# Ledger of designs, part 19: VHH binders against Methionine aminopeptidase (map)

Target 1, 301 residues: Methionine aminopeptidase (map), of Saccharolobus solfataricus (p95963)
Amino acid sequence: MTEDELNKLLLAGKIAAKARDEVSLDVKASAKVLDICEEVESIIIENKAFPSFPCNISINSEAAHYSPTINDEKRIPEGAVVKLDLGAHIDGFISDTAITISLDSRYQRLLDASKTALEAAITNFKAGLSIGEIGRVIEKVIRAQGYKPIRNLGGHLIRRYELHAGVFIPNVYERGLGVIQSDSVYAIEPFATDGGGEVVEGKSITIYSLKNPNIKGLSSRENELIDFIYTRFNYLPFSERWLKEFSTNVDELRNNIKNLVKKGALRGYPILIEIKKGVVSQFEHTVIVKGDSIIVSTKSL
Short names: E, the ipSAE of ESMFold2; O, the ipSAE of OpenDDE; V2, 0.75 times the mean of E and O plus 0.25 times the DockQ between their complexes.

## First folded at step 6 (VHH; framework vhh_7d4b_2)

Design p4 (from n2 with D33N; at its last look DockQ between E and O 0.91; V2 from the best seeds 0.74)
Fold by OpenDDE, look of step 6:
Structure p4 (fold): chain B 301 residues (1-301), chain A 121 residues (1-121)
Amino acid sequence: as target 1 above (301 residues)
Amino acid sequence: QVQLVESGGGVVQPGRSLRLSCAASGFTFSYYNMGWYRQAPGKQRELVASISGSGGSTNYADSVKGRFTISRDNSKNTMYLQMNSLKPEDTAVYYCAAGRYYKFGLEYDYWGQGTQVTVSS
């Protein structure tokens, strides 16, 4: 890792943290999820970075992967537990962070479970340590609080222009996951729930990514859309909201997206829902491993 | 060592049934989503069915709904695919896969070598 690369990572983290900390204050009952996410993404852009992915705002039993669509009228309900998940990148150097806000004081302990687990994970995070041991730490903390870790959703290795680089950071102990590597970047994101401790796919898809730009048999317009996507987002996840410049016809845009997903050119990401409809909390930081030390790039200033 | 081993494939006539098994080892089976994929000659690999770690949730491709049933026995580290009313278009190599969700989607970390299913009159 060069100094320049590190600086970009740190700056990206700082920008993401800023957006998170500022916009999280706007999470209130009856607020439009679209307004919140647009503000997140606006702050990132204003600070000369790009969103790593569309702002996620998942509510209650929604664990992850909800991002507002064009003209989304969804609002935050009373007493909601809201996960705000966002990231900024500079030149492909990615940050990833998340915070949970509860509008119901009864869920404070649930928030504390995942938050404390994250802190514990970071405290124990070091090069050479078995990745499974991080899972052990997270699991122990969450269970001690009387909640369940989500077993099939977790953190990950991050590389340049690659949000998921093939290493899973679990919320439960697991053997054989390898060891933490120096000069690597990881997202640690404990999930806690009062449900079953497992997520399943919902029906809605609000986030996409380019899967195969070389699919045959596409129309000229479809190819144009692929080029548009590739030029702007490469293989990073995107929202239909970010394609407004391509077409002002929302229905046409959505149809093209759906067709491209069907044809295998795009990948769609379903919303993840807790299997027993339990309420979910999440906290997340990006951690840079540098030798024998770690840096939390998305730590609050 | 992680291993996924498929079995139960073969040649059958249309309308017949097969039951595939996938024996897993080397990882905590119950923590993983499991899935069956298939790839026919000249076609892309496609999802057939998936099942959550606990078995509490299943998903099927439209082409196999009502005919195929995915299940698992976590005590045996085994996943199954009951295939009824088989059709020639079901002919493919069937692959077992294990994975978990990352931010933005299910990623299958482990794959079997596949088992051939041939449906022909």
Scores: ipSAE 0.696, ipTM 0.868, lowest interface PAE 0.8, mean pLDDT 95
Fold by ESMFold2, look of step 6:
Structure p4 (fold): chain B 301 residues (1-301), chain A 121 residues (1-121)
Amino acid sequence: as target 1 above (301 residues)
Amino acid sequence: QVQLVESGGGVVQPGRSLRLSCAASGFTFSYYNMGWYRQAPGKQRELVASISGSGGSTNYADSVKGRFTISRDNSKNTMYLQMNSLKPEDTAVYYCAAGRYYKFGLEYDYWGQGTQVTVSS
């Protein structure tokens, strides 16, 4: 990792932390989810970065992967438990962070479970540590509070323009996952729930990414859209909200996206829902491992 | 070592049934989403069916709905695919896969070697 690359990672982290901390104060009953996520994304852009993925706002049993659509009218329900998940990048050097806000005080212990698990995981995080031991730390904290970790969702290695680079950071103990590497960037994201501890795909798809830019048999307009996506987002996830510069006809745009998914040029990411419809909490930081040191790039200012 | 071993493939006539098994070892089976994929000659590998770690949620390709049933037995570390009313277009190598969700995507970390299913008269 060069000093320039490290500086971009650190700056992307500060910008994501700023957006997270400022916008979380606006997560209130009746607030439009579109307004919240656009404010996150605007802060990131105003600070000379780009969102590394569409701002996620996941409510109650939704664990991940909802981002508002064009003209989305969805609002925060009374008593909601809201996961705000966001990230920034500078030239593909990525930050990824999340918090949970509860509008119902009865869920504070659920929030504390995943937050404390994140803190414990970071305290133990070092080069050479077994990755499965991070999962043990997270699992122990969450279960001690009477909740379950989500076992089929977890953190990940991050590389330039790669949110997920092939290494899983579990929320439960597991052997055989190798060790934490120096000179590497990881997202650590404990999920806790009062449900069954497992996520499944829901039906809603609001987030996409480029899968194969070389699909044959596409219309000229479809190829233009692929080029637009690649030029702006590379292989990072995007929202239809970021394609309005390409086309202002929303129905036509959605049909083009649908066709490109069907033809294999794009992939869609369905929302993830707790299998028993339990309430989910999440806290997440990006950590940089450098020598024997750990830097939490998304730490609050 | 992680291992996924498919079995139960073979040659059958149209309209008949086969049951595929996938024996898993070397990882905590119940933590993983499991899937059956298939690849016919000249085609891309495609999802046939998937099942959550607990077995509480299943998904099927449209082409097999009502004919195929995915299941798992976590006490035996085994996933199954019951394939009824087989058709020539079901001819393919069938693969077992195991994965979990990362940021933006289910990633299948582990794959079996495949088992051949041939449906012909």
Scores: ipSAE 0.662, ipTM 0.853, lowest interface PAE 1.5, mean pLDDT 93
ESMFold2 (binder alone), look of step 6: mean pLDDT 88; pTM 0.892

Design p5 (from n2 with N59R; at its last look DockQ between E and O 0.91; V2 from the best seeds 0.71)
Fold by OpenDDE, look of step 6:
Structure p5 (fold): chain B 301 residues (1-301), chain A 121 residues (1-121)
Amino acid sequence: as target 1 above (301 residues)
Amino acid sequence: QVQLVESGGGVVQPGRSLRLSCAASGFTFSYYDMGWYRQAPGKQRELVASISGSGGSTRYADSVKGRFTISRDNSKNTMYLQMNSLKPEDTAVYYCAAGRYYKFGLEYDYWGQGTQVTVSS
């Protein structure tokens, strides 16, 4: 890792943290999720970075992966537990962070579970440590609070222009996951729930990514859309909201996206839902492993 | 050390049944979502069915709904696919896969070698 690379990572983290900390204050009942996410993404762009992925705003039993669509009228309900998940990148150097806001004081302990677990994980995070041990730490903390960790959703290795680089950071102990590597970047994201501790795919898809730009048999317009996507987002996740410049016809755009998913050119990501419809909390930081130390790039200033 | 071993494939006539098994080892089986994929000659690999870690949730491709049933026994580290009313178009190599959710979607980290299923008159 060069000094330049490190600086880009740190700046990306700082920008994401700024967006998170500022916009999280706007999370309130009856607020439009679209407004919140647009503000997040606007702050990132205004600070000369790009979103690593579309702003996620998942509510209650939604664990992850809801991002507003074009003209989304969804609003935050009273008493909601809201997960705001976002990231910024500079030249492909990625940050990833999340915070949970509860509009119901009864869920404060649930928030504390995942928040405390994240802190514990970071405290123990070091090069050479078994990744499974991080899971042990997270699991212990969450369970001690009387909640369940989500075992099939967790953190991950991050590389340049690669949000998921093939290493899973679990929220439960698991053997054989390798060790934490120096000069590597990880997202740690404990999930806690009062449900079953497992997520499943919902029906709605609001986030996409380029899967195969070389699919045969695409129309001219479809190829144009693929080029548009690749040029702007590469293989990072995107939202239909980000494609407004390509087409002002929302129905046409959605149909093209749908067809491209069907043809295997794009990947669609379903919303993840807690299996027993339990309420979910999440906190997330990006950590940079540098020798015998770690840097939390997305820490609050 | 991770291993997924499929079994139960074979040649059958249309309308018949097969039951596939996938024996897993080398990882915490119950923490993973499991799935069956298939790939026919000249076609892309496609999801057939998936099952959550606890077995509490299942998903099927439209083409197999009502005919195939996915299940698992976590005490035996084994996943199953009961295939009824088989059709020639079900002919493919069937793969067992184990995965977890990362941000935005399910990623299958482990794959079996596959088992051939042939449906022909």
Scores: ipSAE 0.637, ipTM 0.845, lowest interface PAE 0.9, mean pLDDT 95
Fold by ESMFold2, look of step 6:
Structure p5 (fold): chain B 301 residues (1-301), chain A 121 residues (1-121)
Amino acid sequence: as target 1 above (301 residues)
Amino acid sequence: QVQLVESGGGVVQPGRSLRLSCAASGFTFSYYDMGWYRQAPGKQRELVASISGSGGSTRYADSVKGRFTISRDNSKNTMYLQMNSLKPEDTAVYYCAAGRYYKFGLEYDYWGQGTQVTVSS
């Protein structure tokens, strides 16, 4: 990577860390999830970046992939365990980070499990190390605290405008995944649970991305929406909340999105739910591997 | 080193049954969500059914609900598709696939070579 690209990665990380640390203080009972995520996204934009994906706010057994909808009235329950997952980009150079906040002190050990696993994974992270050994480190820490890692969800390689560039960073030991590459960017995100250690898809879909802009047989309105999405978000995930400039008619907008998913132009991302409805904790950093050194771009300021 | 091998395909009359198997090796089978996909000539590959790593959650395409059953035996590293009440529309190459969730979606990293199922009078 060039020095300019590295500087964009570092700045995107700093902005995401700022949003994460400031907004986590506002996660409290009765707060609207919409207000929390709009605050995250506003901080990112005010600092001259763009959200790399819609702010995620996932509660209790929801592990990932809930972002507030237009006029969302959902509020944080009392005693909730809340995963706040967010990211920023500058010209497609991405940061990705997450924190868990518990409003119930009885879950502190569950939070410590994924947080300590993240710290241990980063301490061991180096070019040339077997990727599966990172999974071993994470798994060992989480199980030592009496919890299960989530085995079918994990971290990933990041590339420009590619939040998910095809390399899996596991939360359990696994052989045959290759080695960590220098000159690369990874998200490391341990998930711990008091449930079964597996996620399944729920029914709700609140996050989408462009899949195929070249689908034929679309209406002129549908093609306009595709162009709007590509121009603003490229292939990065987006929320319906970011489409208000395109259309203020929410029912029409939702129907267009639904049809475009059905026709294969867009991909929807269902919420992920712990299979036994166990409570889930997550902590996540973005790590840049450069030569023999590791830079945590999303570390606290 | 990862290998997914489908078997059990063939030619069968409408209304009859077939059972497909997918033998897996080279990875920790219980860690992966598994799926059956099919592709008919001139059509896009489509999901038929999927099953979670533990076997505790299944999903089906609307076109096969009530007729097809997905299952797995983690002690034998094998996934199955029981296909009952077969129709000519079920004619396709059937593929098994193994995957897990990256940040925003299930990605099937491993695919079998496919087995042909033909439903004809």
Scores: ipSAE 0.662, ipTM 0.859, lowest interface PAE 1.7, mean pLDDT 94
ESMFold2 (binder alone), look of step 6: mean pLDDT 89; pTM 0.894

Design p6 (from n2 with Y101F; at its last look DockQ between E and O 0.92; V2 from the best seeds 0.63)
Fold by OpenDDE, look of step 6:
Structure p6 (fold): chain B 301 residues (1-301), chain A 121 residues (1-121)
Amino acid sequence: as target 1 above (301 residues)
Amino acid sequence: QVQLVESGGGVVQPGRSLRLSCAASGFTFSYYDMGWYRQAPGKQRELVASISGSGGSTNYADSVKGRFTISRDNSKNTMYLQMNSLKPEDTAVYYCAAGRFYKFGLEYDYWGQGTQVTVSS
């Protein structure tokens, strides 16, 4: 890792943290999720970075992957537990962070479970340590507080222009996951729930990514859209909201997206829902491993 | 150390049934979502069915809904695919896969070698 690379990572983390900390204050009952996410993304852009992915705002049993659509009228309900998940990148150097806000004091302990687990994970995070041991730490903390870790959703290795680089950071102990590597970047994101402890795919898709730009048999317009997407987002996840410049006709845009997913050109990501409809909390930081030291790039300023 | 071994494939006539099994080892089976994929000659690999870690949730391709049933026994580290009313278009190599959710979707970390299913009159 070069100094320049490190600096970009750190700056990206800082920007994400700023957006997180500022916009999290706007998470209130009856607030539009669209407004919140647009603000997140606006802050990132204003600070000369790009969103690593569309702002996620997942509520209650939604664990992850909800991002507002064009003209989304969804609002935060009373007493909601809201996960705000966001990231910024500079030149492909990615940050990833999340925070949970509860509008119901009864869920404070649930928040504390994942938050404390994250802190514990970071404290124990070091090069050479078995990744499964991080899972052990997270699991122990969450369970000690009377909640369940989500077993099948967790952190990950981050690479340049690659949000998921093939290494999973579990919320439970697992063997054989390898060891933490120096000069690597990881997202640690404990999930806690009062439900079953696993997520399933919902029916709704609000986030996409380019899967195969070389699909045959696409229309001219479809190819144009693929080019548009590739040029702007490469293979990073995107929202239909980010495609407004391509077409002002929302129905046409959505149809094209749908067709491209069907044809295998795009990948859609369903919302992840807790299997027993339990309430979910999440906290997340990006951690840079540099030798025997770690840096939390998304730490609050 | 991780291994997924498919079995139960074969040649059958249309309308018949087969039951595939996938024996898993080398990882914590119950923590993973499991799935069956198939690949026919000249076609892309496609999802047939998936099942959550606990078995509490299942998903099926439209083409197999009502005919195929995915299940798992976590005590035996085994996943199953009951295939009823088989059709010639079901002919493919069937693959077992194990995965977890990362941000923005299910990623299958492990794959079996596949088992051939042939449906012909």
Scores: ipSAE 0.461, ipTM 0.774, lowest interface PAE 1.4, mean pLDDT 95
Fold by ESMFold2, look of step 6:
Structure p6 (fold): chain B 301 residues (1-301), chain A 121 residues (1-121)
Amino acid sequence: as target 1 above (301 residues)
Amino acid sequence: QVQLVESGGGVVQPGRSLRLSCAASGFTFSYYDMGWYRQAPGKQRELVASISGSGGSTNYADSVKGRFTISRDNSKNTMYLQMNSLKPEDTAVYYCAAGRFYKFGLEYDYWGQGTQVTVSS
């Protein structure tokens, strides 16, 4: 990577860390999920970056992939365990980070399990190490605290404008995943649970991305929406909340999105739910591998 | 080396059954969500059915719901597709695939070579 690319990665990380640390203080019972996520996204934009994906807020057994909708009325429940997951980019140079906040003190050990696993993974993270050994470190820490890691969800390689390259960073030991590469950017995100250790797709879909912009048989208006999405977000995930400039009629907008998913132009991302409805904790950092060292771009200021 | 090998395809009359198998090696089978996809000539590859790593959750395309059953035996590193009440429109090459959830996407990292299923009189 060039020095300029590294500086953009570091700045994107700093902005994401700022948003995460400031907004986490507003995660309280009865707070509107929409207010929390819009505040995250506003901080990112005010600091001259763009959200790399819609702010996620996932509660209790929801592991990932909920972002508020237009006029969303959902509020944080009493005693909730809340995952706040967000990212920023500058010219496609991405940061990705998450924190868990518990409004119920009995879950503190569950939070400690995934947080300590992240710290241990980062301490061991280096170019040339087998990727599966990171999974071993995470698994050992989480199981030693009496919980299960989630085995079918994990971290990932990041590239410019690409949240998920073809490399998986596991939460359990695995063979055959290759080695950590120098000059590379990774998200490391342990998930711990008191449930079964596996996620499945739920029914709610609030996050989308462009899949195929050249689907035949679309209306003129549908093609205009595809062009709007591509121009603004490329292939990065987006929320309907970011499409208000395209259409003031929310019902028509939602119908267009549904049709484009059905026709294969867009991909929807259902919420991910712990298979036994166990409570899930998550902590995540973005790390940059440079030579024999790593830099945690999303470390607190 | 990761390998997914489909078997059990063939030619069968409408209304009959076939059972496809996908033998997996080179990775920890139980950690992966598995899927069956099919592709007819001139058409795009489509998901037929999927199953979670533990086997505790399954999904089906509307066109096969009630007729096809996906299953897995993690002790044998094998996934199956029981296809009952076969119709000519089920004719396709059937592929097995293995994947996990990345943030924002189930990604199928591994694919088999495919097995032909032909439903004709």
Scores: ipSAE 0.602, ipTM 0.831, lowest interface PAE 1.9, mean pLDDT 93
ESMFold2 (binder alone), look of step 6: mean pLDDT 86; pTM 0.873

Design p7 (from n2 with G56E; at its last look DockQ between E and O 0.87; V2 from the best seeds 0.71)
Fold by ESMFold2, look of step 6:
Structure p7 (fold): chain B 301 residues (1-301), chain A 121 residues (1-121)
Amino acid sequence: as target 1 above (301 residues)
Amino acid sequence: QVQLVESGGGVVQPGRSLRLSCAASGFTFSYYDMGWYRQAPGKQRELVASISGSGESTNYADSVKGRFTISRDNSKNTMYLQMNSLKPEDTAVYYCAAGRYYKFGLEYDYWGQGTQVTVSS
């Protein structure tokens, strides 16, 4: 890792932390999810970075992967447990962070479960440690609070322009996952639930990424959209909301996206929902491993 | 040392049934979503059916819905695909896969070597 790369990672982390901390104050009953996520993304851009993925705002049993659509009318329900998940990048050097806000005091211990698990995981995080032992730490903290970790969703290795780079950081103990590497960047994101402890795909797809820009048989307009996506987002995830500069005709835009997914040029990411419809909490930081030290790039300023 | 080993493939007449098994070892089986994929010559590998770690949620490709049934026995670390009313277009190599959700996607970390299913007279 060069000093320039480290500086970009640290700055991306600082910007993501700023957006997270400022916008979380606006998560209130009746607030539009669109307004919340646009403010997150605006803060990131105003601070000279780019969102590394569309702002996620997931409510109650929605664990992950919902981002507002164009003209989205969805509002925060009374008593909601809201996961705000966001990230920033500078030249593909990524930060990824999340916070849970509960509008119902009955869920505070559920929030504490994933938050304390994250703190414990970070305290134990070091080069050479078995990755499965991080899962053990997370699992023990969450279960001690009377909840279940989500076992089929977790953290990940991060590389330049790669949100997930082939290493899974589990929320449960598991052998055979290798060891934490020095000179590496990881997202650690415990998920806790009062449900069954696993996620399944829902029907809504609001997040996409470029899969294959070289698909044959695309129309001229479809190729233009692919080029637009590549030049602005590379292979990082994007939202239809970020394509309005390409086309203001929403129906046409959505049809083009649907066709490109069907043809294999894009991939879509369905919303993830807790299998028993239990309520889900999440807290997440990005951690940089350097020698025998770690740096939490997304720590509050 | 993860292994996924498919078995139960073979040649069958149209309209008949076949049952595939996938024996898993080297990982905590119940923590993984499992899937059956197939690939015919000259075609892309496609999802046939998937099942959650607990076995409580299943999903099927439209082309097999109503004919195929995916199941798992976590006590035996084995996944199954019961294939009824087989058609010539079901001819393919069938692969067992295991995965979990990373940021923005299910990634199948482990794959079997595949087993051939041929449906012909």
Scores: ipSAE 0.643, ipTM 0.850, lowest interface PAE 1.8, mean pLDDT 93
Fold by OpenDDE, look of step 6:
Structure p7 (fold): chain B 301 residues (1-301), chain A 121 residues (1-121)
Amino acid sequence: as target 1 above (301 residues)
Amino acid sequence: QVQLVESGGGVVQPGRSLRLSCAASGFTFSYYDMGWYRQAPGKQRELVASISGSGESTNYADSVKGRFTISRDNSKNTMYLQMNSLKPEDTAVYYCAAGRYYKFGLEYDYWGQGTQVTVSS
């Protein structure tokens, strides 16, 4: 990791943290999820970075992967537990962070479970440590609070222009996951729930990514869209909201996206729902491993 | 050493049944979502069915709904695919996969070598 690379990572983290900390204050009942996410993404762009992925705003039993669509009228309900998940990148150097806001004081312990677990994980995070041990730490904290960790949703290795680089950071102990590497970047994101402790795919897809730009048999317009996507987002996830410059016809745009998913050019990501419809909390930081030390790039200033 | 081993494939006539098994080792089986994929000659690999870690949630491709049943026995580290009313279009190599959700979807980290299923009259 060069100094330049580190600086980009740190700046990306700082920008994401800024967006998170500022916009999280706007999470309130009856607020439009679209307004919140657009503000997040606007702050990132205004600070000369790009979103790592579309702003996620998942509510109650929604664990992850809901991002507003074009003209989304969804609003935050009374008493909601809201997960705001966002990231900024500079030149592909990625940050990833999340915070949970509860509009119901009864869920404070649930929030504390995942938040405390994250802190514990970071405290124990070091090069050479078995990754499974991080899971052990997270699991112990969450369970001690009387909640369940989500077993099948967790953190990950991050590389340049690669949000998921093939290493899973679990929220439960698992063996054989390798060890934490120096000069590597990880997202740690404990999920806690009062439900079953696993997520399933919902029916809605609001986030996409380029899967295969070289699919044959595409129309000229489809190829144009692929080029548009690749040029702007590379292989990072995107929202239909970000394609407005390509087409102002929403129905046409959605149809093209749908067809490209069907043809295997794009990947669609369903929202993730807690299996027993339990309420979910999440906190997340990006951690840079530098020798014997770690840097939390997305920590609050 | 992670290993997924498929079995139960073979050649059958249309309308017949097969039961595939996938024996897993080298990881905590119950923490992973499991799935069956298939790939026919000249076609892309496609999801057939998936099952959550606990086994409480299942998903099926439209083409196999009502005919195929995915299940798992976590005590035996084994996943199954009961295939009834088989059709020629079901002919493919069937793969067992294990995965977890990362941000933005299920990622299958482990794959079996596959087992051939041939449906022909």
Scores: ipSAE 0.677, ipTM 0.859, lowest interface PAE 0.8, mean pLDDT 95
ESMFold2 (binder alone), look of step 6: mean pLDDT 88; pTM 0.885

